# VH-VL binders against p55518: the designs that were tried, part 1

No score or structure here was measured in a lab: all are predicted.

Target 1, 151 residues: p55518
Amino acid sequence: MKTLIVEDNPKKRASLVEYYSSEFPSDDLEVTSALISGLRVARDTKPEFIILDMTLPNYSPDENKGSRIELMPFAGREFVMRVNRMSIKTKVIIVSMFETFGVAPRLITLNSLDAELRDRYPNVFVEAVHYSQAQADWKTAIKNARLSLDR
Unless a header shows other numbers, all headers, positions and changes below count from the first letter of the chain; antibody chains are not in Kabat numbers.
ipSAE, averaged over its two directions, is called F for ESMFold2-Fast, E for ESMFold2 and O for OpenDDE. V2 adds 0.75 times the mean of E and O to 0.25 times the DockQ between the complexes of E and O.
[cut] marks letters that were taken out.

## First folded at step 1 (VH-VL)

Design a07 (framework fv_amivantamab_arm2)
Fold by ESMFold2-Fast, scan of step 1:
Parts: C-alpha cells; structure tokens; sequence
Structure a07 (fold): chain C 151 residues (1-151), chain A 122 residues (1-122), chain B 107 residues (1-107)
C-alpha cells in the first residue's frame, strides 16, 4: 500500500511515522510537511491512504526560506476538498493537536469539521481525531482506517 | 460569466512604485487564487507570484521578493499587485490570472485579465 | 528553477498543415504542464492543462501529449486564427516557469 503523511510538527510527525512504520512495515510510506508538497505527492503517487494535519503551512521552511511561516488553520479541509476533485482512489484521516479553529466569535470545533467533511466528502474522508500524548485514540483510529482498506 | 478586469496603463519614473488592481466577477472570489504574470517588450512570460483569496497567503518569485506585495479585498472581490523601486527593465504588460483552488496550488491559469501596461522611463 | 525549452523558436506554416511544437523541462515535472496561445494586444489563452486535457471551448484540432520532461502540442489542421505565439508552462514546482515561446507564422 502507498501511504502519505502530511504533518509539519516535527515531534508529532516523528510519532506518527514511528507508529505507522511499526504497525504497517510493508507499506510504502511517503512523508511531507506542507499543504502544497502534500497535494503534489498525492497527485503524483496517488496514495491509497493519507494521514493529514488540519493546520499546515502552504510551504515547508526549505521552500519558503526567509519568510514568516504562516499556519493555515483549515488547510486539512482544503486538502480533502482538492484530493476529492482529483478523483483519486484514496482515504483521508485527519489527526489534529487542536480541538478548536479560527477566531472567536467564529470558532469552529474539530467535531463540527469532522461532521462537515464526512457529509461533503464521504468517498474520500474517514474521520478527524484529536492527537494527544496521553491518549491512544489516534493510534486506534489510524489502524482501523488502514485495516478497512485491506477488506 | 467569469471576468477579471484590470486597472489602466501607468507611466512611472525609476524608483517609484505602481499598484495594479484586478477586479473579479462571476465566481466565488475566495475559492481561487490569483497569479500575476508579466511580459516585457520582446520577452516571454514571467511569473511573479500568487495570492490566495481564501486566506491571503502569498508566494513570490525570488527575484522580486522584497519589491512586490500582493493583497486582496474580499469585500470588492479585487486583487492588487504593488511593485516598488521600479527600474526601466520593469517595463512590461502585467496580467492577473485566476488559479484554481484558493490555497494557491500551482494549477493552470484558466481566466486572465486584459493586461496593464506599465512603462518605466525617466 | 526548472528551465522550459521550446522547439522550434519559430515555425512557418500554411492553413491546413499539421503543426507540432515541443517543450522540454530541465527536470521531471510529471504531467504538470499547460499550453497557452498568445496574440499581440490580447491576454494569453489556456489551451491544454495537465499535459493532455483540452480546456473547455478550445477546438479539438489542438492536442497535447507527454509526461516527465518531454511534451508536445499538436495542431492537426491549422486555421487562420491559429497564427500566434505558443507557450508551455510548468506548475510542478515554484517558481512557476514558462518556455521562451514558439512563434507560428504564415508561410
């Protein structure tokens, strides 16, 4: 299986890679850290499974040297929409350290984003889960989503 | 009908700045990015940068970084490109073009403005 | 930066001719290539995107092919309105880059 991880936080990325490589050692794993590079790899390699962060920069530090790195709070939503339009056969799971997005009074929750994406993109979007060091829920979610692709 | 309409021709002296506008209509402005492309007389097309109308994120060609600024005004569905410290070799026709997906993916430019001639001479 | 080189730089042809223009990238760009038609005093017009997809409203005599580093634009039966300059453009990597252009002239 070809799997893509799109995650900009080095600690969370290392944790995701370590878990996935241990649990699914035979999978062909590609890792990127920004929205644009993630979308390019998705289009070029057509991975069957994508693990994605909700909040991502457009470009990695290597691609945007000398500029302030701006995190886009809804980049994961944008990614899912664009992958859906590519008509590739893939499943996307979002793993986020944040439970709320945006600025008060227009705050949006991870649960409401999950509901929206399940409704709008049922063919590509699986679910959005919260990441924390104390909880293993994200590991279970990734494992269940990946195993569902084996049938 | 999707349309991009640019501001009129400008004549500037070296060292001045110019700000070109690109007013859009016929589509959801925040769902697309806007790229800027220029063509100097007798030369080919040169990409300058893009801006996302969704979140305002920009990416500029390295040779223009520090001299160019791209902005949007969602209330008027208008994009702007300002170029500073003008030199004679900045004389060109400047185009805005719509890029699919507002986060600034590098997609093919499907709709273009009519162009704005900027002449830099002393 | 990815360099885009077009060949030929100019071509003279007659109405009804089959015209082929090539574009070479200095490194692999998959299928992330577009072709534009440009006439003096007009904005560029998108003809082909994703190397081979015909833009809506563009006549079927235009076609694109290729992947990786070598790409071709073909006009199967040249019409009077087709005399123009044609540009390829890669959108695999930033900065986005255009070829130098191929000028299609009346023979």
Amino acid sequence: as target 1 above (151 residues)
Amino acid sequence: QVQLVQSGAEVKKPGASVKVSCETSGYTFTSYGISWVRQAPGHGLEWMGWISAYNGNTNYAQKLQGRVTMTTDTSTSTAYMELRSLRSDDTAVYYCARAPYSSGWYEAFDIWGQGTLVTVSS
Amino acid sequence: DIQMTQSPSSVSASVGDRVTITCRASQGISSWLAWFQHKPGKAPKLLIYDASSLQSGVPSRFSGSGSGTDFTLTISSLQPEDFATYYCQQYNSYPLTFGQGTRLEIK
Scores: ipSAE 0.006, ipTM 0.515, lowest interface PAE 12.3, mean pLDDT 84

Design d11 (framework fv_daratumumab)
Fold by ESMFold2-Fast, scan of step 1:
Structure d11 (fold): chain C 151 residues (1-151), chain A 120 residues (1-120), chain B 107 residues (1-107)
Amino acid sequence: as target 1 above (151 residues)
Amino acid sequence: EVQLLESGGGLVQPGGSLRLSCAVSGFTFSSYAMSWVRQAPGKGLEWVSAISGSGGSTYYADSVKGRFTISRDNSKNTLYLQMNSLRAEDTAVYFCAKDWHPYGDYFDYWGQGTLVTVSS
Amino acid sequence: EIVLTQSPATLSLSPGERATLSCRASQSVSTYLAWYQQKPGQAPRLLIYDASNRATGIPARFSGSGSGTDFTLTISSLEPEDFAVYYCQQYDNWPPTFGQGTKVEIK
């Protein structure tokens, strides 16, 4: 199985990679840290499973033409939409440190995002879960989503 | 107070070029995406192009892709639209608009617009 | 691209009357729909975003409703300054698209 992780936070990314690699050591794992690089890898390698952050920069430091790096609060939602349009056979799970996204007036909760994406992209989107160091909910969610693909 | 002020419009012949500018004040320019939206005389609104806050990502309507280039200078709080190979159907008032992200979300602030007329 | 159809093309009403404007999408746009007001010679002004949230500074007489493909902008009691053209816009599916507008004019 080819699996892609798109996560810009180094500590959370390390935790996701360590967990996934230990649980599914035979999978071919690719890791990226930005929206555009993630989309490029998805298009080029067509991963069967994608673990995605909601808040991402558009470009990694190496790719960014500009000097400033901006975080896009809805990048994960954008990623799911664009992957759906690629018509590749994949499943996406969002794992977020935040339970709200954006700023007033466009403030969205993780629960409302989860409901929205399940409704709009049922063939590609699995669920959105909160990442917490104190809880293992995200590990269980990743494991269950990945195992559902084994058939 | 948020202000967006467009300039650079004018009369140009088909096949010609124009560069539009939009000077911005009242918010942290580099933190927000920006868009250009146009309106032909007596017609409705059409999204043209968007650029991310850093300038690293650009997006274009199919009608202008390959002919128009959006750019920004964050040190000068200025947005640009380079328009090449202009056609009669590009005749419109061009508005710059504050965008939340580069896919052309809803637009909370707009400039007054600058008229571009493409005619022989 | 998503096509937005606004109706009616023109509403002729008097001050104090209720205005009801419709916007229909060719495909579901969930609640990712905004409404703008445009007066002659002026830029559009954001009224409503996410189908039902009023933008900052917009009077309470303006309200939005709907989801999916059918949306409504309501002006509960028209003031003289409300006679203008109104546009809906979707931002659910790229590219963002606008309706053709509804003109609210004095009877």
Scores: ipSAE 0.006, ipTM 0.516, lowest interface PAE 12.6, mean pLDDT 84

Design p06 (framework fv_ponezumab)
Fold by ESMFold2-Fast, scan of step 1:
Structure p06 (fold): chain C 151 residues (1-151), chain A 122 residues (1-122), chain B 112 residues (1-112)
Amino acid sequence: as target 1 above (151 residues)
Amino acid sequence: QVQLVQSGAEVKKPGASVKVSCKASGYTFTSYYIHWVRQAPGQGLEWMGRINPSGGSTKYAPRLQDRVTMTRDTSTSTVYMELSSLRSEDTAVYYCARDYFGWLESPYFDYWGQGTTVTVSS
Amino acid sequence: DVVMTQSPLSLPVTLGQPASISCKSSQSLVHSDGNTYLNWFQQRPGQSPRRLIYKVSNRDSGVPDRFSGSGSGTDFTLKISRVEAEDVGVYYCMQGTHWPPTFGQGTRLEIK
């Protein structure tokens, strides 16, 4: 099985990688940190499972772009939409540190995004879960989604 | 090239059911909703419902929910709209229309079928 | 349901002159994602509707630039800068922000 993680936060990324590698050591794991690189890898390798952040930069930071990165609050939604258009056999789960997105008064909640993505992309989107260091809910969600692919 | 091709005209008696088809080609069938919109002679456009071909989920207009059923066949890229308990007021041209459900693109009815005339005799 | 009200319902225009159609919604059409899902459609006699404008002001490919859309919130306008004979037909506004999608009653554009 090929799995792709798209996550820009180093600490959260390390936690996701450590958990996934210990739980599914036989899977081929690829990791990226930006929307565009994630989409490129998805297109080229056609992973069966994708673990994705909602808020991502378009490109990985480098010296020519300075030390500041601009996060795109709805990058994960864009990713799911584009992966669905690729017609690859994959399942996507979103793991987000944020429960609201956008700017007041036009805020969207994680629960609202979850419901909309499930309706629009039921063949590729599994669910969106909140990441919390204190909770194990995201680990359970990842495990359940991944195990469903073994049938 | 995107095309939506609908089945031919139907003449039905009151109380009968009609099933209209819409065959899609030229794009990824499961990446777009298909909506059904009807138009009675000399009248405006009325939304009937939509289907997501990917999972089969449907949403129907409240006025028609008890009589309309939408289904799809992914192997033939075809959507069906069945309307039961037909009345003379159901006489209309029935259109299927495509809707990209990606939030950052151009949603709602970018391509339409040619229409199917359904006539219900009084 | 959101009510879409168009005015005028009948619009006689001299060839080459501008035309303007108003569309008003009973509720704001700004979605929580920041987009406004208001579209304009043209239906020529005996033909299927064709989308001209999506998300208030975006012109579909192949639509002449004499067609333009504008507006915000609850008030929207479709303008034709110089009417051609081919523009005869019925024009509909439509909202997709609130379930269910609803159409205006239509504006018939006629040449005088």
Scores: ipSAE 0.006, ipTM 0.521, lowest interface PAE 12.2, mean pLDDT 84

Design r04 (framework fv_romlusevimab)
Fold by ESMFold2-Fast, scan of step 1:
Structure r04 (fold): chain C 151 residues (1-151), chain A 122 residues (1-122), chain B 108 residues (1-108)
Amino acid sequence: as target 1 above (151 residues)
Amino acid sequence: QVQLVQSGSELKKPGASVKVSCKASGYTFTSYAMNWVRQAPGQGLEWMGWINTDTGNPTYAQGFTGRFVFSLDTSVSTASLQISSLKAEDTAVYYCARDYDWGEYYYGMDVWGQGTTVTVSS
Amino acid sequence: SYVLTQPPSVSVAPGKTARITCGGNNIGSKSVHWYQQKPGQAPVLVIYYDSDRPSGIPERFSGSNSGNTATLTISGVEAGDEADYYCQVWDSYSDHVVFGGGTKLTVL
């Protein structure tokens, strides 16, 4: 299976890669750190499984020519919509360090985003889960989503 | 030379139908989405929707469902817009425009057809 | 649902700088594209992805986008810049492209 990880935080990315590689060692894993590079890889390689962060920069350090890196709080939502438009056979799971997005008083919760994406993109979106180094919930979610693709 | 060439102007009566075509050349047709944009006389640009040129799946903006149909003929690199049961308020210039919004950069709608004027009058 | 607000008109003298704004809730988190439309012609993309210029568009055209306002800036305005200008975003919530109402730039 081809699997793509889109994650800009080095420590979280390393944890995701370590877990995924140990659990599914025969999968072909590609990793990127920004919205645009992630979308490009998704289009070009058509991964069957995508593990995605909700908040991403538009461009990686290689693409961002030394200018300030701006994080896009809803980049994961944009990513899901765009891979849905590609009509590729893929499933996306969001793994986020944050449980709220946007600015007060109009904050959106991870649970609200999960419900929205399940409703809008049921053919590509699986679920959104919270990332915590102390908990294993995200590991279970990734494993269950990946194993469902073997059916 | 990357181009989108649209069919000629149409004069129709209410209740008729019209089909506007948009022929692409100079690039790989299925690598870019095709958008349809309308502009009524003296008004601004109004996005009608888009069609995935690889899969043929259309998406319509609110207000453009039902009477409006996007289609493709990939063998001749052509996208088409059909409007049924024409009404006077459908009088407008209709544009096709390609969109490249994944890859290294977002290009927006970088190539536009010249527009097709559709006039609906008795 | 998502709405982009542009001033209906902006007037500028030749050689001066014109600024055309595009207001939208949290528009700084979206990618803004700008189109120029001259009378009787199809729109032309002049800025994409907030601040990038397509090949063939003069350096006089620049863009910015932060917070609730995106701005198209045209320095050293020439008579040939007189046109309607439209901002555009893709709204991820509705999965729809949204255009602003347009701004008529008059070079007096």
Scores: ipSAE 0.000, ipTM 0.515, lowest interface PAE 13.1, mean pLDDT 84

Design r09 (framework fv_romlusevimab)
Fold by ESMFold2-Fast, scan of step 1:
Structure r09 (fold): chain C 151 residues (1-151), chain A 123 residues (1-123), chain B 108 residues (1-108)
Amino acid sequence: as target 1 above (151 residues)
Amino acid sequence: QVQLVQSGSELKKPGASVKVSCKASGYTFTSYAMNWVRQAPGQGLEWMGWINTNTGNPTYAQGFTGRFVFSLDTSVSTASLQISSLKAEDTAVYYCARDQFYGKYLGYYMDVWGQGTTVTVSS
Amino acid sequence: SYVLTQPPSVSVAPGKTARITCGGNNIGRKSVHWYQQKPGQAPVLVIYYDSDRPSGIPERFSGSNSGNTATLTISGVEAGDEADYYCQVWDSSSDHVVFGGGTKLTVL
C-alpha cells in the first residue's frame, strides 16, 4: 500500500513515521510537510491512505524561499475537500495536536470539524483524532483506519 | 495573458521523427502540470499522458509508451513531445494543455490549451 | 477500462434548452468536466467539477452529475453554441484521464 503523511511539526512527524513504519513495514511511505506539496504528492502518487494535520503551512520552507511561514488554520479541511475532488481511491485521517481552533464566538472544535468532514466527504474522510504523546488513541485510530483498507 | 503557444505544422514521411513544442507564458511554469492530448482527423480527444513540471517525470497512457517522449526545458518554459518511427496512424492534431497542481480547484481538468500542432504522416 | 458514453449528436432550436448526457458507471462518484470545441479550434473548458463555470463562460451553461449520468445543460441556445462537446473524468482504477466520444450540437 502507498501511504502519505502530511505533517509540519518535526517531533510529531517523527512519532507518526516511527509508529507507522513499525506497524506497517511493507507499506511504501512518503512524507511531506505542507498543504501544497502534500496535494502534489497525492496527485502524482495516488496514495491509498493519507495521514494529515489540520493546521499546515501552504508551502514548505524550501518552497517558501526563506520567508516567514504562515500556518493555514484549516488546511486539513482544504486538503480533504481537494483530494475528494481529485476522484482518487484514498482514505484520509486527520491527527491534530489541537482540539479547538479560533476564538469565541467563532470557536471551532476538532469534534465539530470531524462531524462536518464525515458528513460532506464520506467517501474519502475517515475521522479526525487528537494527538497526545501521553495517550495511544491516535495510534489505535491510524491502525484501525489502515486495516479497514484491507477489506 | 496566460497562453500556450505550440510549434507549427509538420509533414513527415513514415519512419521519421517529429518534435512538437509548447511554450508557456503568463504564469509560473512549474506550478502546473502539462498534459498532451491528440485528435485524429474526424475523431475525438485522446489523452496521451502528462509530465510533472517540477520533477520532469512523465506518465504515459496505455498505447503511448515507447515511441512517445515528453520532455521539458524549464529555462524557457517549454514542454515538448517527440514521436519517433512515425506511422500513418500518428496523423493527428496534438494539443498541450495545462492542469492545476494547487489553488482552490486542484484537479485533472485542463483550463488552458495550446492552439494545436497538426502532424501529417504520409509518403 | 472506464468508458464515457455520449450521444453522437443533439439538435436544438434557437432559444431552447439543449441537454448533452455523459454516461458512465457510477459517474456521480467522479468529478466531470466539459469542453467545447469549434471546428479548427482548440477545446475550451466550459464546466469543471460537475457544475462550476470558468470566468467568461455564460450562465446559460450549467452541469449536473448523479448516479450513472452527468449532463451539460445549455439554456437559451444561440447559433454560436454549435460545437462538439466532450465530457471528461479521471478514472482512479486505470489512472487515466478519460474523454467521452463527443457530441455534435447543431442549432437549427
Scores: ipSAE 0.005, ipTM 0.515, lowest interface PAE 13.5, mean pLDDT 85

## First folded at step 2 (VH-VL; framework fv_daratumumab)

Design d3c (at its last look DockQ between E and O 0.51; V2 from the best seeds 0.00; counts 0 for: pae E 5.3 > 2)
Fold by ESMFold2, look of step 2:
Structure d3c (fold): chain C 151 residues (1-151), chain A 123 residues (1-123), chain B 107 residues (1-107)
Amino acid sequence: as target 1 above (151 residues)
Amino acid sequence: EVQLLESGGGLVQPGGSLRLSCAVSGFTFSSYAMSWVRQAPGKGLEWVSAISGKGGYTYYADSVKGRFTISRDNSKNTLYLQMNSLRAEDTAVYFCAKSPFRYGSGSLYFDYWGQGTLVTVSS
Amino acid sequence: EIVLTQSPATLSLSPGERATLSCRASQSVSDYLAWYQQKPGQAPRLLIYDASNRATGIPARFSGSGSGTDFTLTISSLEPEDFAVYYCQQRSNWPPTFGQGTKVEIK
C-alpha cells in the first residue's frame, strides 16, 4: 500500500515514520513536510492512505524564496478538502499535537474539527486524533485506520 | 553481505543517452529506498535521484528533472537510471546508494554504496 | 536547498593526532546530519548518522557531535587509514545535500 505522511515537525515526523514502518513494513511510504508539496505528491502518486498534521506551512523551507516559514493552523482541513476534490481512492487520518485552534472568541477544538470533517468528507476522512508521547492512542488510531483498508 | 554493483557507464556525445544498472544482493531490496549520487571528477557529492522501496515514489534533483528516470525491478534486484539528453555537466562517477528508509525524500542517509560507474559526456 | 559548509578545506596532521572537522548548515537541520569518509578511487563510507551515532563497524575513535547548524566530526587518534576526504550530509529537508568536503592528509 502507498502511504503518505505530511508532517512538518521533525521529531514528530520521525516518530510517525518509525511507528508506521515497523508496523507495516510491506507498505510503500513517502514523507513530505508542507501543505503544497503534500498535495502535489497526493495528486501525482495517488497514495491509498495519508497521515496528516492539522498545522503545516504552505511551502517547504527550500520553496520559500526569502520568507520566514509560517504555520497554517488549519492546513489539514484545507488538505482534506483538496484531496476530496481529486476524487482519488484514499483515506486520511489527522494526527495533531494541538487540541484547540484559532483565537478567542472563536476557538475550535480538535473534536469539533473531527466531527466537521467526518460529516463533510466521509469518503476520504477517517478521524482526527491527538498526538502525545505520553499515550499511544494515535498509534492505535493509525493502525485501525490502515487495517480497515485491507478489504 | 550487502553488495551494490553498478554498470552501464561509458563515453557518450552531448544529447545522447545511457542506462545505468545497479545489481544488489545481501538485503531485501524491495524494503529500502535507493538513490543515485554522482561525483564529478575532482568534485564533491551530489544527490541525483531517489526511489521508494516499492517504486511508487520517485524524486529528482532539479538539474536532471525531465531528462533522467529512476526505476527498479524488485524481481531482478536491480535499480536503474535512464539518462537522456546528456550534457557535459552530467560527467561524473554515478554511485548506487542504499538508504535504511523506504521513502525517497530528503530524510535519507546512505548506509551502503556501490563502487560507481563513470559517465563521460564530451563533444 | 540547505547549504553545508565544511572547514577547514584541508587538515594536515600526523598519525596519533586528534582531528576536528566542522560542518555548518545554512539553516537548522536538527540532528539529521551524517558524515562519510571517502578514500581516493573508492566509494564513500558512512561513519556517523544523525549527528552522533556511529554506523555499523565504525571504530570508536570516530565521534560526532552538534545540533541545529553546527556539527563536528572528531577522530581522537588518527590511524594511517584515516587520511581521506570527509563529507557531511543533511537529511532534514529535500533535497539531501552534502558539504564540499574536508581533506585530512599526512603532514
Scores: ipSAE 0.127, ipTM 0.697, lowest interface PAE 5.3, mean pLDDT 88
Fold by OpenDDE, look of step 2:
Order: structure tokens, then C-alpha cells, then sequence
Structure d3c (fold): chain C 151 residues (1-151), chain A 123 residues (1-123), chain B 107 residues (1-107)
């Protein structure tokens, strides 16, 4: 199984890599830290499973190619949309440290985003789960999602 | 001790094909991304291609895309580079290079290098 | 792609002298910069990774510094075996790229 992790937070990225590598040592893992780099890898290599952060920079740190905001709160949504357009056989799970997104009074919850993406992109999107260092729910979610691909 | 040994280089005509091999030892081959880096005579270093530890992810420099194919056989501890449609500008010493990570995207630096194999493309 | 420019092109020094090599990036590469040494007819050897980390087995006389766009490799006291070509390489942006090299030659 080819798996791509797209995560900009070094600590969280390390945690995801460590867990996934430990749980699925035979899988082929690739890691990126930005929306565009993640999309590039997705396009070029067609990973079958993608673990994605919701909030990502458009470009990798220190890339001055971006014309848009550096950090995109809904980068994950954008990612899923673009990957869906690629028509590649892949499944995406979003793992986010945040439960709410946007600016008041128009806050969007992770659950709301989950519902939206499930509705819009049922062939690609699996689920959005909350990431916490204190909770292991995200591990279970990733594991279940990954194992579902073997069915 | 980490060892990388390239082979398969030689003289080939433009438009020809060549397959390079790199035999490795001294480390768990499948745990590390591998690359080919080339050096034209009297010139600097140019990254050519990379492959993830398990071989599912491959990357190429724009200069070789569509012509070169990187692969690996982890059961044989061997890295390969299939070079097709060779051009004069492909003339170089081709180095096999090990990375410290299993993945390649954004994580390529090279902690160990082979001695290289010379590829000469000339009519 | 990120262009790495090394200077000087050639550095002529005597054994025991301090060598200072520069690598400038066309844009920030954070600290994702490596230095390599290559002697004639030999494979490159990793000296420094992530700007300032000395690779395993590398003598203490080699040190790397810098961040962003400006990096320096320093050889505190040149040994006869240190006369070689040195390359910097970034991994911050795709694709990975090398500098054109600095030749450290004996004066």
C-alpha cells in the first residue's frame, strides 16, 4: 500500500509517521508538508491512502512561489477536491488538531467539514478526525481506514 | 559498512539504451530511499532520480522524465536505472546514492555514495 | 528550482590555514542544506547535513553554519587530505539541487 502523509506540523508529522510506520511497516510511506507538494506527489505517484491535515501551507516552508495566503485553514478541503479531480484510486482521511475553523461568527466545525466532504466526495474522502496527543482516537481512525482498503 | 557499487556504464550511441545497476550492502536496503546522481565530465552534481524504500514512489528530474526509469529489487539489494533515448548531454558518471530516510519527497540528501559508473553517449 | 551559488570558485590555501566556503540560495531553504566533499576520481562524501550537523565520522575541523539563503562551510585548519571540491545541496524545495562547487586547492 502506498500511503502519503501531508502534514506541516513537525511534531504531529513525526507522530503520524511513527505510528503509521509502526502499525503498517510493509506499506510504502511518503511524506510532504504542504498543499502543493502533496498534490504533486498525489498526481505523480497516485498513492492509495492519504493522511491529510486540514490546515496546511500552500507551499513548503520557505517556498516563495505562492501568490495566496501562506497558511490555508481549509487546505485539506482543497486537497480533497483537487485529488478527486485527478480521478485516482485513493482514499483520504483528514486528521486535524482543530475542531473549529474560520473566523467568528462564521465558524465551521470539523464535524461539519466531515459531513460536507463525505457528501461532495464520497469516492475519495473517508472521514475527518480530531488529533490530540492525549487521545488515541486518531490512531484508531487511521488504522480502520487503512484496513478498510484491504477489503 | 555501507557499500554501494554501480555497474552497467559504457559507451552508447545517441538514441540508445543502457541499464545501470547498483548493488548495496551494509544496511537494510528497503528502509531507505535511493537516488541516482550524475556528474558530467568536469562538471558538478545533478540529481537524476529517486525511489522510495519500497519502490512505490519514483521521482525524476525534468531532464530525464519520460526517458529514464528507476526501480529496485529489494530481494536482491539492487537499484536500477533504465536509460532510454540517451542523448549526448546524458554523458556522465552516474552515482548511486543512499538517503537517510525511507521516503524521498522533500527529504533527499545523500549520506552514502557509490564510486559511480561512467556513461558515455557519443556517435 | 532553487539555485545554489557557491563562492569562491577556487580557494587556494596552504595546509593549516582556515578555509571558508560560501553557499547562497536563490531563495530561503531554511536549514535544509548539506555539504559534500569530493576528491578526484572518488565518490562524494557527506560532511554536513541540515546546515550545521556534522555527519558520522567527519572530523571536528569541519563545521557548517547559516540559515535561509546564506550558508558557510568552515574548515578550521586544512589538512592535506582536505584539498578537494566541495558542494552544497538543498532539499527544501523540489527538486533537490546542488551548487556548482568550490575547489579548495593547495597554494
Amino acid sequence: as target 1 above (151 residues)
Amino acid sequence: EVQLLESGGGLVQPGGSLRLSCAVSGFTFSSYAMSWVRQAPGKGLEWVSAISGKGGYTYYADSVKGRFTISRDNSKNTLYLQMNSLRAEDTAVYFCAKSPFRYGSGSLYFDYWGQGTLVTVSS
Amino acid sequence: EIVLTQSPATLSLSPGERATLSCRASQSVSDYLAWYQQKPGQAPRLLIYDASNRATGIPARFSGSGSGTDFTLTISSLEPEDFAVYYCQQRSNWPPTFGQGTKVEIK
Scores: ipSAE 0.740, ipTM 0.911, lowest interface PAE 0.7, mean pLDDT 94
ESMFold2 (binder alone), look of step 2: mean pLDDT 93; pTM 0.952

## First folded at step 4 (VH-VL; framework fv_daratumumab)

Design d3i (at its last look DockQ between E and O 0.40; V2 from the best seeds 0.00; counts 0 for: pae E 5.0 > 2)
Fold by OpenDDE, look of step 4:
Structure d3i (fold): chain C 151 residues (1-151), chain A 123 residues (1-123), chain B 107 residues (1-107)
Amino acid sequence: as target 1 above (151 residues)
Amino acid sequence: EVQLLESGGGLVQPGGSLRLSCAVSGFTFSSYAMSWVRQAPGKGLEWVSAISGKGGYTYYADSVKGRFTISRDNSKNTLYLQMNSLRAEDTAVYFCAKSPFRYGSDSLYFDYWGQGTLVTVSS
Amino acid sequence: EIVLTQSPATLSLSPGERATLSCRASQSVSDYLAWYQQKPGQAPRLLIYDASNRATGIPARFSGSGSGTDFTLTISSLEPEDFAVYYCQQRSNWPPTFGQGTKVEIK
């Protein structure tokens, strides 16, 4: 199975890669660090499973696109939307270090984003889970999501 | 000890085809992305193509897109480069290069290199 | 693509001297820069990755520094085996690209 990880945080990225490679050593893994680069890879290679961060830079720090680099708090939501438009056979799980997004009084929770994406993109989106170094819930979620694709 | 050994180079006419091979040992082949990097005589280095550890992701330089195909057989610990529609400017020593990671999109640098095989495209 | 410009083209020094090689990128590559050594008729060898990390087995006399657009490879005291061509390479942006090389030759 072809899997894509989209993660800009080096430490978290390393943890995701290490875990996934260990659990699914036969899978083919690719890694990107930004929204646009992730979308490009998704479009061109059509990965079957995508592990996605919610908050991503739009471009990699040195992409020669002439575009301004900015951190997008809801990049994951946009990613899912765009991937859904591609009509590729893929499933996306979002793994985020943050439980809340935005600024008060308009705070958005990861749970609310999960519900929204499940409703809007049921064919592509699996779930959003919280990432913590202290807890292994994100590992279980990734594993279950990946295994569900074999059924 | 990591070893990379290229073969298949030779003299070919413009428009011809050639298939390069790279036999590897000393590491788990399928766990690492591999690349071809070439060097024209007396010139610098140019990345040509890359392939992920399991072979599902392939990448090409614009100069070779549509003409070259990278592949691998992990059961044989061998990397391949099928070169079609060869041009004079393709003349170079072709190096097999190992990356430290199984993926390549943001992580292509090369920790081990083969000695290279010479491809000469000439009439 | 990102263009890497190395300077000087040729560096003539004697054994024991300090060598300073420059690599300048046309745009920022963060710290995603590697250095390679190549001797005539041989495969390139990785010296430094991510701007300042020595690869396995590389002597301490080799060091890398810099970030963004300006990078430096330093050989604190040249050994006879260090006379070669040195290349920098970026992996920040696709495609990966190399500098044109700096030849370190014996004076």
Scores: ipSAE 0.627, ipTM 0.886, lowest interface PAE 0.9, mean pLDDT 94
Fold by ESMFold2, look of step 4:
Structure d3i (fold): chain C 151 residues (1-151), chain A 123 residues (1-123), chain B 107 residues (1-107)
Amino acid sequence: as target 1 above (151 residues)
Amino acid sequence: EVQLLESGGGLVQPGGSLRLSCAVSGFTFSSYAMSWVRQAPGKGLEWVSAISGKGGYTYYADSVKGRFTISRDNSKNTLYLQMNSLRAEDTAVYFCAKSPFRYGSDSLYFDYWGQGTLVTVSS
Amino acid sequence: EIVLTQSPATLSLSPGERATLSCRASQSVSDYLAWYQQKPGQAPRLLIYDASNRATGIPARFSGSGSGTDFTLTISSLEPEDFAVYYCQQRSNWPPTFGQGTKVEIK
């Protein structure tokens, strides 16, 4: 299976890659670190499964020259919308370090984003789950989503 | 010692086809993304195509998209480039190049290169 | 596509002199820039990756610097084997692209 990970945090990215590679060693895995590169790979290669961060930079960061890093808190939502428009046969799971997004008093929860994306993009979006090093819930969610594609 | 050896170049008429091969040794082939990079006579370097270590992800320069197909056989330690509908501007030395990364999407530089094979597309 | 512009086109120097080669990107590539050496009739050879890291087996006289859009390859004291064409290459954005080359030749 062709699987794409879109994740900008190096430590979380390494953790996702390690888990996925050990659990599904025969799958073809690709990794990107930004919204635009992730969308390009999705369009051009049509992965069947996508593991996606909610918060991503638009472009690769320029950390060495005074960063122009602009993290988009809802990049994952934009990603799902755009992939849905591509009309490719894929399933997307969002794995987020954050449970809330935006600025008080206009905060949006991960759970409400999950409900929104399930409602709007049911053929593409599977679920959004919280990432924590202390818990394995995200591992179980990734595994279940991936195994559902075999049936 | 990392070794990459291209073969399959030659003379071909416009519209013709060639298949290039690159035999590799000295590293675990399936662990690394591979590329083809070309250089027209007397000109600079142009990335042509890349393939992920397991072969599931392929990438193409716009100039060759739809005409060239990159592939690999990890059991034979061989990278391939099928070139169809060849044009005069495809005339170049074609280099097989190794990436230090498994993935080919965002992060390609080429730590080892073969000696190249010449493809000439002419009347 | 990101355009890389190298300068000068040709650098004429004597052995023992310091060579300074420039590469300018049309937009930021962070530190994702490599340098290659190519001698006549040979394949390119990786010198520097990610702006400043020497590849395996590359002599200390080669150093890279810069980030964002402006990058420099420095050869602190030219040896006879260093007279070649040098290319920069970015890996930040799709597709990977090369500069047009700087020829370093014997004065």
Scores: ipSAE 0.206, ipTM 0.743, lowest interface PAE 5.0, mean pLDDT 89
ESMFold2 (binder alone), look of step 4: mean pLDDT 91; pTM 0.942

